VH-VL binders against Cytochrome c oxidase assembly factor 8 (COA8). Designs and how they scored, part 48

Target 1, 167 residues: Cytochrome c oxidase assembly factor 8 (COA8), of Homo sapiens (Human) (q96il0)
Amino acid sequence: APERGAERRDTAPSGVSRFCPPRKSCHDWIGPPDKYSNLRPVHFYIPENESPLEQKLRKLRQETQEWNQQFWANQNLTFSKEKEEFIHSRLKTKGLGLRTESGQKATLNAEEMADFYKEFLSKNFQKHMYYNRDWYKRNFAITFFMGKVALERIWNKLKQKQKKRSN

## First folded at step 9 (VH-VL)

Design i5 (from d5 with heavy chain Y32H; framework fv_belrestotug)
Fold by ESMFold2-Fast, scan of step 9:
Structure i5 (fold): chain C 167 residues (1-167), chain A 121 residues (1-121), chain B 108 residues (1-108)
Amino acid sequence: as target 1 above (167 residues)
Amino acid sequence: QVQLVQSGAEVKKPGASVKVSCKASGYTFTGHYMHWVRQAPGQGLEWMGVINPSGGRTSYAQKFQGRVTLTRDTSTSTVYMELSSLRSEDTAVYYCAREGFKYDSPHFDYWGQGTTVTVSS
Amino acid sequence: EIVLTQSPGTLSLSPGERATLSCRASQSVSSNYLAWYQQKPGQAPRLLIYGASNRATGIPDRFSGSGSGTDFTLTISRLEPEDFAVYYCQQYGTSPWTFGGGTKVEIK
């Protein structure tokens, strides 16, 4: 039977990660997940002859990534904190300890946890709505500038053809 | 259709132990805490303790610590309440009750029919 | 432990009348952790209200709960013959979980 993809990726020689590309890569690369946001950062390649328009697009993408990373880092920290407080409070009301006899963290029943998750999502609905709105605005702007960069590259190629003909 | 069905009435002598069962059906047994409450004749309700059927963890009211033991069997979806060193004051109807959870509020949404335990010489 | 005191101990009323039952806690109790139960002779208790004011599934709208802190109230707006029973309040904000002494609503 074929080996599963997750199993194969985990068997990389000497446990060395290929997340880190060579220092002088010619394309964008994706790093490991951030400790707090759990998102993978993209490191952007800078062309030798980057135009002002290409620079603006790159900076917009970098700024959007930082905004996105900060949002999810804060959200995940809030989630983790509220989850732990909820579990602690619920166990305390029943007189149950925070640790099992074996020393493991005590957990709540699935139904109780499900209700916590629903409440957390409901409580944060407006925050997520504003995040989604801003996410769409940023992606629209990025798409727009990608189009402008594409047009600039086409025009530059046409200009290069003219130079060859005029010679 | 959630049901909690308890074992039949028991008559015990002082100093004996009694073990009452509560068989759950109609829901995921490990998804809800199970509590035990008793009621002496003509008296009010008294909370005895709680068990998490998933891990088997328990917590008891101070008055019953050392005498009560709550256990469960996940293969039969059954919770047990064992009370030792019985006294005449332990004569009561014993109920199991399921803990529901809605709107950040736990509550006993379903109860067993009750098991009468009589302690007499 | 938190002690819950219910008053009156017995309430004698006729069908169609309004019943108001009080439950007073010895210490402040979050509204999320207060419930009301109905019990008829020979039967297990039945959940009426949870979280101080939320009606349980299938409970008629004539039953309502209110209150916060140390004072909680169960109101039955128009008594039906089936409503004559004993009513218990319960707190589950601190261990041990405790019940009030009960209020018997009986026919006058």
Scores: ipSAE 0.174, ipTM 0.640, lowest interface PAE 5.5, mean pLDDT 85

Design i50 (from d5 with heavy chain H107W; framework fv_belrestotug)
Fold by ESMFold2-Fast, scan of step 9:
Structure i50 (fold): chain C 167 residues (1-167), chain A 121 residues (1-121), chain B 108 residues (1-108)
Amino acid sequence: as target 1 above (167 residues)
Amino acid sequence: QVQLVQSGAEVKKPGASVKVSCKASGYTFTGYYMHWVRQAPGQGLEWMGVINPSGGRTSYAQKFQGRVTLTRDTSTSTVYMELSSLRSEDTAVYYCAREGFKYDSPWFDYWGQGTTVTVSS
Amino acid sequence: EIVLTQSPGTLSLSPGERATLSCRASQSVSSNYLAWYQQKPGQAPRLLIYGASNRATGIPDRFSGSGSGTDFTLTISRLEPEDFAVYYCQQYGTSPWTFGGGTKVEIK
């Protein structure tokens, strides 16, 4: 019989390391897909000597990720809610039960579901258009700041060479 | 082209049963619900029930529950309507009608030509 | 069940005239769940309007539907000879699906 106090049953926080990036990681870490957005979050490493410009870039990338996560979490929730409402409404209109005799959720025919998807996409066309516009704006800003950070790093390397040579 | 072709006219005695067929062509049979609607002479349209050809699930109007049975055969793309314990009031033209595919507008977009069922002594 | 009442029962008009057909529901019906059908003698019904106001494929633009709640209207702007028929409204928002009693549009 296993002993209650055995080390194998210890409440040591080993589970935390499975769900969080390693505390002493020296690079960005990609996590498991978010429950709601189904997107993998990036956990950003913060260098000890991060410049103000590098901090701005990192924060912009973090803000963009959060915006993207929130958009898709909301979209997935809306999709799931409207899909269930559609299925329930259609089954009630026909007087069909919500569950099969085996207890599984009742399904609609393939063409009705295909039509639902087409209508959902059509209904959300403007919303997706604005998402794409904002996505391009954010990526343009990220690319711009990436360029600035690259120029800063080149400048710093040139300064180091100058200082080393004048020593 | 979409077509729904029904079986021919039937003459039955009170207490008998009738089975009407509706053969579908020109579309994916299992992709669309099929309904049955009847019309007594000089009267309006009356909905009887619906079948999902994919799973074979059915739902019936309460007035016909216990007397009507809807079935389908996917190999022949045919839906059947069987009505038992016939009465003189069951004399009508019986139509099969396909439910449209738009999710927010489940209308009858195609109809069979109708089958006349006469119940007489 | 929802009862649909159509009026008038018979509408006598001449070709070229405007026809206005009424369908009144015993309970509120979402516009999304109201359809109109045309039936000629010896023929199956033909879908004209769905979702109260959307014209079915192949239906001429002289046919239009409107209304919400309990009051719905089918309008034929200029009657053609082929438009003399019986017209039925239908609700498909709740089981059982029900039809109105019909309005016969006949030549005066």
Scores: ipSAE 0.000, ipTM 0.449, lowest interface PAE 19.7, mean pLDDT 80

Design i51 (from d5 with light chain G51Y; framework fv_belrestotug)
Fold by ESMFold2-Fast, scan of step 9:
Structure i51 (fold): chain C 167 residues (1-167), chain A 121 residues (1-121), chain B 108 residues (1-108)
Amino acid sequence: as target 1 above (167 residues)
Amino acid sequence: QVQLVQSGAEVKKPGASVKVSCKASGYTFTGYYMHWVRQAPGQGLEWMGVINPSGGRTSYAQKFQGRVTLTRDTSTSTVYMELSSLRSEDTAVYYCAREGFKYDSPHFDYWGQGTTVTVSS
Amino acid sequence: EIVLTQSPGTLSLSPGERATLSCRASQSVSSNYLAWYQQKPGQAPRLLIYYASNRATGIPDRFSGSGSGTDFTLTISRLEPEDFAVYYCQQYGTSPWTFGGGTKVEIK
């Protein structure tokens, strides 16, 4: 019934409440880890005078982030689902309940869980290899366009300096 | 070097209780489930129940209907099987067996030497 | 509960012969969680095969397991004198864990 204090805690959903970029930021901003992928998202700053090359680089980085977030969100969901199924199946074969006397989830011994982890890694080996290959391809492309943007910026600075000196 | 050493033979009267011990050595005691299996003279094997030495959770075969109690002592790496309200049909050799595992399959990889329990009037 | 039926009850053979032991389940055994054990008089059972076909450490290659679902087989390709014993199948896919009635392999 009676309450003590009007407001005790700053209660915002984990991974969302602190994701909003600062209003006056002129740089990319890095957020807290996403609750599904466990990866930190990057909010990309869009300059007012963004060149076509700068736009292409930014979109490539954004698309790569989305791909990466989706991959790990799906992988983590698959891991959690298969882990729960493994634990439930093992407990069921022995007739053990899914909850302890205190109502907590029943767990397997560390040695038995190590067995699951080894199997999960082996089963997902090819999937992880394809992920790594695509990750390298994407990072190579990003590095290539970063180089192009850098050269463009150098050229523009040299041109501006020459124009200023001729006036 | 894994060993399961059980207590000695027991002779009991009908209605009594018996408590058999199984002392484990050579491995991490709390890492492996321990099962109890019995065998009546000239008969096959009968599963009685299982205990998780980590936390002490148990599951029993329905046939024993609250007559069997499995416990453990982590300080001595010992599991116990107590069977109450003994009948002549409980005359058997009682085994403890460790549940090993390999990837996707549990199995009884080590057994105690067995404890003979005789119930006679 | 799953009932395991072993056949034959007794198999009389000579050293050097092939032994084939059957284990049939009253319903499908989940995940091929089927094991075979050897027991000699006065001794605890010894694990031979687990996961229907995987040989346990130290078990000679003359022992092999096969089958799935409700029909499982243990084969001993060439009987040695030390192989004359009682053999039990066991399912551990569903609680309660259950054993077959055993097959005694004896000298003819």
Scores: ipSAE 0.223, ipTM 0.650, lowest interface PAE 4.5, mean pLDDT 85

Design i52 (from d5 with light chain S31Y; framework fv_belrestotug)
Fold by ESMFold2-Fast, scan of step 9:
Order: structure tokens, then C-alpha cells, then sequence
Structure i52 (fold): chain C 167 residues (1-167), chain A 121 residues (1-121), chain B 108 residues (1-108)
């Protein structure tokens, strides 16, 4: 199986690693995976003088996160339910027990499971296609507003520089 | 290339036990269920049972419960069928058959050549 | 257990003719889990059809399977000399897996 990538960690002044962002951070931070969606939620920092444009971007990102979490929570539930039903049905046709002698769930051979995955993907093709379409639309909108916020911040810095120079 | 090679013919006395082997090659041994089917002379096919080589779990036809034992050795990619308390009615050709899976259907895609077991009185 | 009844027991035909073999189950076969096998003397059975209608790899187009529930049919559209053999149906929708008694297709 492939290894997972390294988690983001902070290094304390003493040289020891930490798993959490500093308390009262002025930046977004990532929480632990949701039980049902397996996605890590992002907690967004709200600036003291948030512009309407910055607020629009933050709300768009929050809405996208909620949409994404709900989609995957539902997908994972459906997958788990159908997987269990498939395994139970297949074992029953042979008279094989549902549990091993050690008490663990009996599993199907890798090739039967591969065919289940293929059929599950095929059955959910249209649903996944619409998810991908909406995912790209949302990411395009987020990227667009990120660009607008960046331009706003540059403009404000230029304005402030000009005012200081004129005085 | 997938092959199932069975052990040679056996002649046994009533009351004895016989152990037939089926050596698999050309595929991942633990990825497929293995079944045993027998055929008495001039008669049809009769399903005896199935083994999952991955965990060793088995299921048997009720007619053979208590007399048949299916086992496997993953190091040699071999399944075994042991039938005890042999009777004259157990005289048959014994086949191992691999369960493939395609188009949402299991099926016996490969068979061993068969092992003739004769129970001599 | 599900009992499979094959008919006719013997089918006498000439090369080039169509063969139609019947397999009837004592109760409905789940998921259309029904297979057809060909067996020649001294040989292991050869898979022809599985899932009632799916042709196995390498099996000629002249072999076709149909049916559902309790009534299943194997059709050989144009018999070749090599097709004269015994044919068995098998259900694997419920344990124990069972076979029909066979249909012998012989030269007239």
C-alpha cells in the first residue's frame, strides 16, 4: 500500500514537533478528519476589518466546504452499506459464514471486490460527474475572488504609500 | 497461464480416508475461491464444497458434512480434499475448480484434470 | 436444495442442425446464477455460459444462453462435429450448488 504524506507540524523553540497550530493564530487552520466524510475541516480566520469582498470569499469557501463534506459523508455511507450488502449476499450463495473463526468479518476475494468497486463506480458515474462539475465551478469562483481580494490589498497598500509620501 | 494439477489415482478400502491435492499456478492463489466437484462413473456432477484460500474458511454440501475436509497450503499454492469413512458410492472422479468472477457472476473458469478414486470392496 | 431438470436426456441431431437444450429449476434461481458446461469422455467439464447468458472466453458465437427464474435454455445455432458431447446446467444462486442430470447431444 502507498504511505500517506507527512502531516503539517510546527516546531517549538525547543526543537520538538507539535501537531496543532499556535493558539490565537491569525491564519486559517486545519482540524481533524470528520467521522463520516473523512475530510479535514478548515477553520477560517476573520480579520478585524474584513472587507465585503473578503467576507464573500470566506463565505464561499465555507459553503463549498460544507457542500463537499455532506457529499462525501453521504457517498461513504452509501458505499459502506452497499459493500456490506454485496459481501453478505455473495457469502450466503456459497453457504460461507459471515464471520471468521477469530470473530472478524469475513471478506470476499480481491477480484470480487474489484468488480464491486467497478460496478459501484459505474452505477454512480452520473452522480460523480455532477459532483466534479460543481467542484470545478466552485473552485473557479473561489480562485476568481482570491484574485480580486489580492488586487484589493495591493491597491490599498499603494493608496496608503501615496498618502504617507504626500504628507 | 492458469493451471490446476491434481494428484494421481487412488484405490482405497471401505472405511479408509483419501486426500486429493490440487496445485494451482499462473495466478494469485489467495485471490480465488476453490471448489470441489465429483462425478460417479456414468453419472452427473455433484458439488462437494468450497474453500477460501485467503482465510481457509470452508462450506460443505450437507451430504458430505462430517466426512469431507477442505484445507489449503498457501506456501505451495495447493488445496486439499480429504474424504473419510469411504464407501463404494464414493467411487468417482474428483475435480477441483476455480471460481472466477465476471459480469457480476461467479463461475468455474478453470478445472483440474480430475483424480479417480476407486473404493474397492 | 434446488433440483435442476434437463430435457431432453438425449438429443440426436446431424451436423449443421440447431440444438436447443432445456434446464428447469425446482425453484427460482437467484441473480440468474446459472451456467452451462460441455463435457467429453475422459475430460473435465468446460465452461460455456455463465450468468445465464454470458459466453465464456474462447467460446464460439454459435453457443448462446437465455432464460430467467426457473426456465433456462442453451442454444447451439449450427452444430459442428466437435459439439457432440454431454451438456450440464448448474445453479449457484444458493447453497448447495447443484447440477442438472445432463443432456447428451449425439450424432443421428
Amino acid sequence: as target 1 above (167 residues)
Amino acid sequence: QVQLVQSGAEVKKPGASVKVSCKASGYTFTGYYMHWVRQAPGQGLEWMGVINPSGGRTSYAQKFQGRVTLTRDTSTSTVYMELSSLRSEDTAVYYCAREGFKYDSPHFDYWGQGTTVTVSS
Amino acid sequence: EIVLTQSPGTLSLSPGERATLSCRASQSVSYNYLAWYQQKPGQAPRLLIYGASNRATGIPDRFSGSGSGTDFTLTISRLEPEDFAVYYCQQYGTSPWTFGGGTKVEIK
Scores: ipSAE 0.134, ipTM 0.623, lowest interface PAE 5.7, mean pLDDT 84

Design i53 (from d5 with light chain N32D; framework fv_belrestotug)
Fold by ESMFold2-Fast, scan of step 9:
Structure i53 (fold): chain C 167 residues (1-167), chain A 121 residues (1-121), chain B 108 residues (1-108)
Amino acid sequence: as target 1 above (167 residues)
Amino acid sequence: QVQLVQSGAEVKKPGASVKVSCKASGYTFTGYYMHWVRQAPGQGLEWMGVINPSGGRTSYAQKFQGRVTLTRDTSTSTVYMELSSLRSEDTAVYYCAREGFKYDSPHFDYWGQGTTVTVSS
Amino acid sequence: EIVLTQSPGTLSLSPGERATLSCRASQSVSSDYLAWYQQKPGQAPRLLIYGASNRATGIPDRFSGSGSGTDFTLTISRLEPEDFAVYYCQQYGTSPWTFGGGTKVEIK
């Protein structure tokens, strides 16, 4: 059974958590959901004999993961900030305190929050549209390079087979 | 935050060796190639070599092959550039730079602050 | 090795003017492997453009890159005071990676 090192959590500048795989891992690792993005990070293993094409694919996948985590961490942060601002504004308008009689944080009911959710989604529609477009472009690129890597591996196997026949 | 922090300035005599360190933080150290680039006073940038921190494989510019050695220590997330048989022409600021990647386009996205190496008699 | 030639060596302009910097390669370079860096005295280079035309994170939209093959251009649409610096092009399509000699953008 493989030994497992300690799981380590690194925090990015934007507050995004990063997961480090066990040090003795020879496989890609899928970590726990990130605190800020709520996405599971994948840590990519770099083989010592990695081809330039395999390197391109891995780096593209790593960059796409970082982009994706950063987008959702920022989106979640923006949502939380604007939600708090909306709640504070509405409670002040109603003449209510920011905390309940029990000292807990005062909240609005679902009906009152519906306006916030509608406005937030509307305000962020273009941002989400561009996210989906970029996600599609990135998936296309990843799929393309996955195909190239597959073809490279097939070609290398054929080359080795031909080499053995020539001896 | 991604940071590359290099060791301090060095003054060396001709024929000596220098070893410059570059400590990485804020990202997965073994996930990115690290390059070394130098710049002589008042001159342009010159690429020296690259190291894959996973496995330690290196590639050097032919001009430096035989004199430069790139190594890494994964436990401290540090890369090292050692240049031997120093000449006055090796007086330069030495930079480490991370090879980032976006849409099949590798590039140097983060740079260390630079280490001044002065070779004088 | 691929030699990158930047021109002009020095470009003297005033704030608000348009700067056009040229980088010419001795051999064809895929646009995917051409970058531009900005360097101020005493500082490390800063990535501006990668893949010939893509702005790096945090780079103002007044910076744009274009070109293909052997001819590449960096354009600064309206110079700000902080844009007066040395600019380097770089190819990373084939080893060794090489840089241009730099273009100094200075105040007139």
Scores: ipSAE 0.000, ipTM 0.468, lowest interface PAE 19.1, mean pLDDT 80

Design i54 (from d5 with light chain N32Y; framework fv_belrestotug)
Fold by ESMFold2-Fast, scan of step 9:
Structure i54 (fold): chain C 167 residues (1-167), chain A 121 residues (1-121), chain B 108 residues (1-108)
Amino acid sequence: as target 1 above (167 residues)
Amino acid sequence: QVQLVQSGAEVKKPGASVKVSCKASGYTFTGYYMHWVRQAPGQGLEWMGVINPSGGRTSYAQKFQGRVTLTRDTSTSTVYMELSSLRSEDTAVYYCAREGFKYDSPHFDYWGQGTTVTVSS
Amino acid sequence: EIVLTQSPGTLSLSPGERATLSCRASQSVSSYYLAWYQQKPGQAPRLLIYGASNRATGIPDRFSGSGSGTDFTLTISRLEPEDFAVYYCQQYGTSPWTFGGGTKVEIK
């Protein structure tokens, strides 16, 4: 009865998801963008009959998400901190205030900001290059394991169909 | 090609005011700070103040506070330096200079040709 | 305000010789905020060096800058006839921006 197992995954009356926003716990859910990384986290649903192969895929996806979140949180924090320090330092050097006469936050001119951006990108070039390499490597691994899980599920359905027919 | 072109020489009496212009061309006027520097005959360079052409915000050397006023007109890409209550000691060549930025270092990359202001009784 | 003292006031040399010009600050200046300018009679100053050691665009490699803290140096490795001029150092790390008194490099 594997088709009945699929029907038993019906979570319309599920009370388990009631304790977490959002309320659906029968499927993977996507949260709001993280404050630091700006990436949307995925909360993975763990089925009761998870195979060892399915578990490996899920853990790989979770580890990849955590690695990705950490990388971008660190990059965004570093960028924001260095940008703010740069702006404050330059304005103080010329005796200019941090606010305009209208009370808005003072900014540097376009040329100063352009040079800051060029320096930041140049300084972080190698770091971003290695990030891209690791990102492709991880996605290749995930795709490979997704294929393996798909084949496993097809094989199991065929086995159950034969068993049901023999009964 | 970047150019800063200043107005012509001025002769003023003590107590008068002078307004020197500096017309910019060849770049985005609002993208660069503009400074004013003067040089008395046979003397060195003296910084007077800076203006941000984008918002018009200014900062002046304390020595000139209350006497110098920097303004700009974005429609003509022109910066003005007005110095009031002129004294004979204000006789000097007045320069406008653009603040360039490269790497982590601001600097005066382009200068106007200079405007001679003579204050005599 | 930071006072910049240039020495010597006048340097008398012949073409082909090395010129060494000193600029001393009354307090420590980050090397990122020190520049050198050349001025010829009747002309506006011309940027030579910024950030203590970086040559401006179009400046010949015979010009070099060095130094940190309170002591900075401009070196002209082999004087050409067009190099006889007045040289000014400038700091732009602390308001007000200030210039040195200048060093005149003249023909011996």
Scores: ipSAE 0.000, ipTM 0.483, lowest interface PAE 15.1, mean pLDDT 81

Design i55 (from d5 with light chain N32R; framework fv_belrestotug)
Fold by ESMFold2-Fast, scan of step 9:
Structure i55 (fold): chain C 167 residues (1-167), chain A 121 residues (1-121), chain B 108 residues (1-108)
Amino acid sequence: as target 1 above (167 residues)
Amino acid sequence: QVQLVQSGAEVKKPGASVKVSCKASGYTFTGYYMHWVRQAPGQGLEWMGVINPSGGRTSYAQKFQGRVTLTRDTSTSTVYMELSSLRSEDTAVYYCAREGFKYDSPHFDYWGQGTTVTVSS
Amino acid sequence: EIVLTQSPGTLSLSPGERATLSCRASQSVSSRYLAWYQQKPGQAPRLLIYGASNRATGIPDRFSGSGSGTDFTLTISRLEPEDFAVYYCQQYGTSPWTFGGGTKVEIK
């Protein structure tokens, strides 16, 4: 029977939403964006007869996803916190209140915000460089193993045909 | 944070069966293989078997083939190890351990606290 | 199955000394598939080293692993009081997974 279209979601005590695919899924499933990292999680299907090479690829993809989720969750949190602190500091320096006359949160102009983005990027340049290096390394490894899995599947198909002819 | 919490100590008579649970939390349960390892008093570590929580497929060490059964319940994120036809030599601490994977190297990155199983007449 | 032989069985040293623990495999094991665990009385094993030489998260840099082929070594450069424990090597290159018999590092 066809898989149910509905997704199963779990919520941790911290309020973090977790994604879980339908129980009878035979494929990888993509969930909604995580509220902290803003990245879509992938739940990986594990075949009953998964080869060691297929397991290696899946584990690498899962580890890469966890690393990526954690990096961006932390980065986004740091960005939001520092942005808010920067805005409050600049408004205080100008003698301005934190709220407008209409009660809305006060903001800085684009020129002032450009200064914040420039400093934030500069401050985090080394961190982002290491992230990019690891990201490329991880994706290269994933692509390489995807190729190996594809070759293994072709080889197994050829083995079955050869076995059939030998009978 | 990742946690593996095992059921409490068991005392069994020879010939009985024991079923130990290991409840996982803090990660995607179906994404990681779960292993079972035991340790007899004053002895080293002995691998028993592994389960794929996604499909429930298992593989056992030859010594335990026919006596051990690994199962899981995805609704509770729990793995079970059932050992039948218990003998005195099965007296041991039983551990569940998650198979992590980092830099092309699988390893047991998280362990349960252990469950003591005593088999005596 | 691959048999792992650890030596010595017991290593009696004082705090501040260097500890060298050996693990020998009955057949060649890729260094990528060798791990070391620490176990204290009443506790579950704790991962120290994976892939023969990589320290697990939170493991002090006084712990180091090395080796290839059939001979692997765990070194503790300067023993601290909390390092007195039993240490196990493990191979995960071929099924079944196997562990060494352990080396007990005890206070002299």
Scores: ipSAE 0.000, ipTM 0.448, lowest interface PAE 24.1, mean pLDDT 81

Design i57 (from d5 with light chain G93Y; framework fv_belrestotug)
Fold by ESMFold2-Fast, scan of step 9:
Structure i57 (fold): chain C 167 residues (1-167), chain A 121 residues (1-121), chain B 108 residues (1-108)
Amino acid sequence: as target 1 above (167 residues)
Amino acid sequence: QVQLVQSGAEVKKPGASVKVSCKASGYTFTGYYMHWVRQAPGQGLEWMGVINPSGGRTSYAQKFQGRVTLTRDTSTSTVYMELSSLRSEDTAVYYCAREGFKYDSPHFDYWGQGTTVTVSS
Amino acid sequence: EIVLTQSPGTLSLSPGERATLSCRASQSVSSNYLAWYQQKPGQAPRLLIYGASNRATGIPDRFSGSGSGTDFTLTISRLEPEDFAVYYCQQYYTSPWTFGGGTKVEIK
C-alpha cells in the first residue's frame, strides 16, 4: 500500500483531528467534519493573559470535545461494520450475490433493515444512556466554570476600576 | 393478520408447465422474502427457491435451476412459482412460505395452505 | 449442500413420555440458523423452534431446542396427544436451504 504525505494518514478511531487553525487567530476556529465522528471540531484560541481558571475551562471544553469525538467515531465505525456484516450474512444465507444485475450494491428489504436498526439500538441502549449521563455532567461542569470565569472577570473589572480611581 | 392464500389444485400432463400463485395479505408485501417448498406424497420437505418481492431478485436450488421461475406482482401482492417440463416425480404439494427475521435468525414464520400438483398421463 | 439426517425415523411413545429427536448436519451449521417444524396430516408445517433454541410465538414450553455445530436436538418434555406428528429440522445457514427427512412421533 503506497504511503504519501499527511493526506494518506487517516484520523485515528479516537477521533483526533489533524486540522490546525490559521496562526494569530483571535477567536475559536471551526474545522471540517471528522472522517469518523462526522462532527466539526472547534480549535480553541489561547489568549496571552489566560487566567488559571480560564485555562481550566478551555481544557474542560477541549477534553469534552475529544471525548465526544471519540464516542461518535467509535459508534459510527461499529454501526457501519455491523450493518455491512448483517447485509452480507443475510444475502449469503439465501445464495444472493452482493451486487445487483446492474452492478450496484445489493440491499435488504426495509423490514429487514428495520429489524437490524431496532436490534442495534436495543443492544446499545445502556451505552447511550451512559453517554447522555456523562454528556449532561460535562455540560453542567462547563456551565459552572463559565460562571466562575464570568465572576472572575467582573471582579477584575471592579479591581481595575478601583485602582484607576485611586490613581 | 398475516395470510398467504394459494391457488387451487392442478392436474397436468408430463412435459407441461404449471404456475402456482400465492397471494399475501396483512403485511408489507415488499418487506419480506418469499420461499417455495414442495412435498411429494409421503415424503419430506424440499426447498425450491426464494424471491425478494422488492426487487424481484431470485435464487434457486440447483436441482430446479432451468425449470423453475419465481416472479411477483406488487400491485396484487402475489408471488408465482412456475415449474416447466413436468415429470411424474414433480407430483407434490407446493407451499409458499414467508421468511420472517430477527437480527440473527431468518426462518419461515407463515406458510400458505399448499397447492396440490398432480402430473399424470 | 448441507445434508440433514434425522434420527430415529420413527419414535413410538405414550402420552406423558419424553421425546428426544436428533438432527445431524453433514457440515457445521451456525446454531442460530436451524429451525424445527411440526406437520400433521393434511396441514402445512408449523414453526416450533428457530435459531436452534428459540420457541416461536404460541409454542408451549414443553418444546425446547438445543445443540450447535453439527448436532441438534428437539426435546418434548412430556408428550400430549396433540404432539403426535412428523417433525422436520431445517438449516438456513447456506443455500440451498435444506430439511431433514423427518421423524414421526407416533402412539405406542
Scores: ipSAE 0.193, ipTM 0.642, lowest interface PAE 5.1, mean pLDDT 85

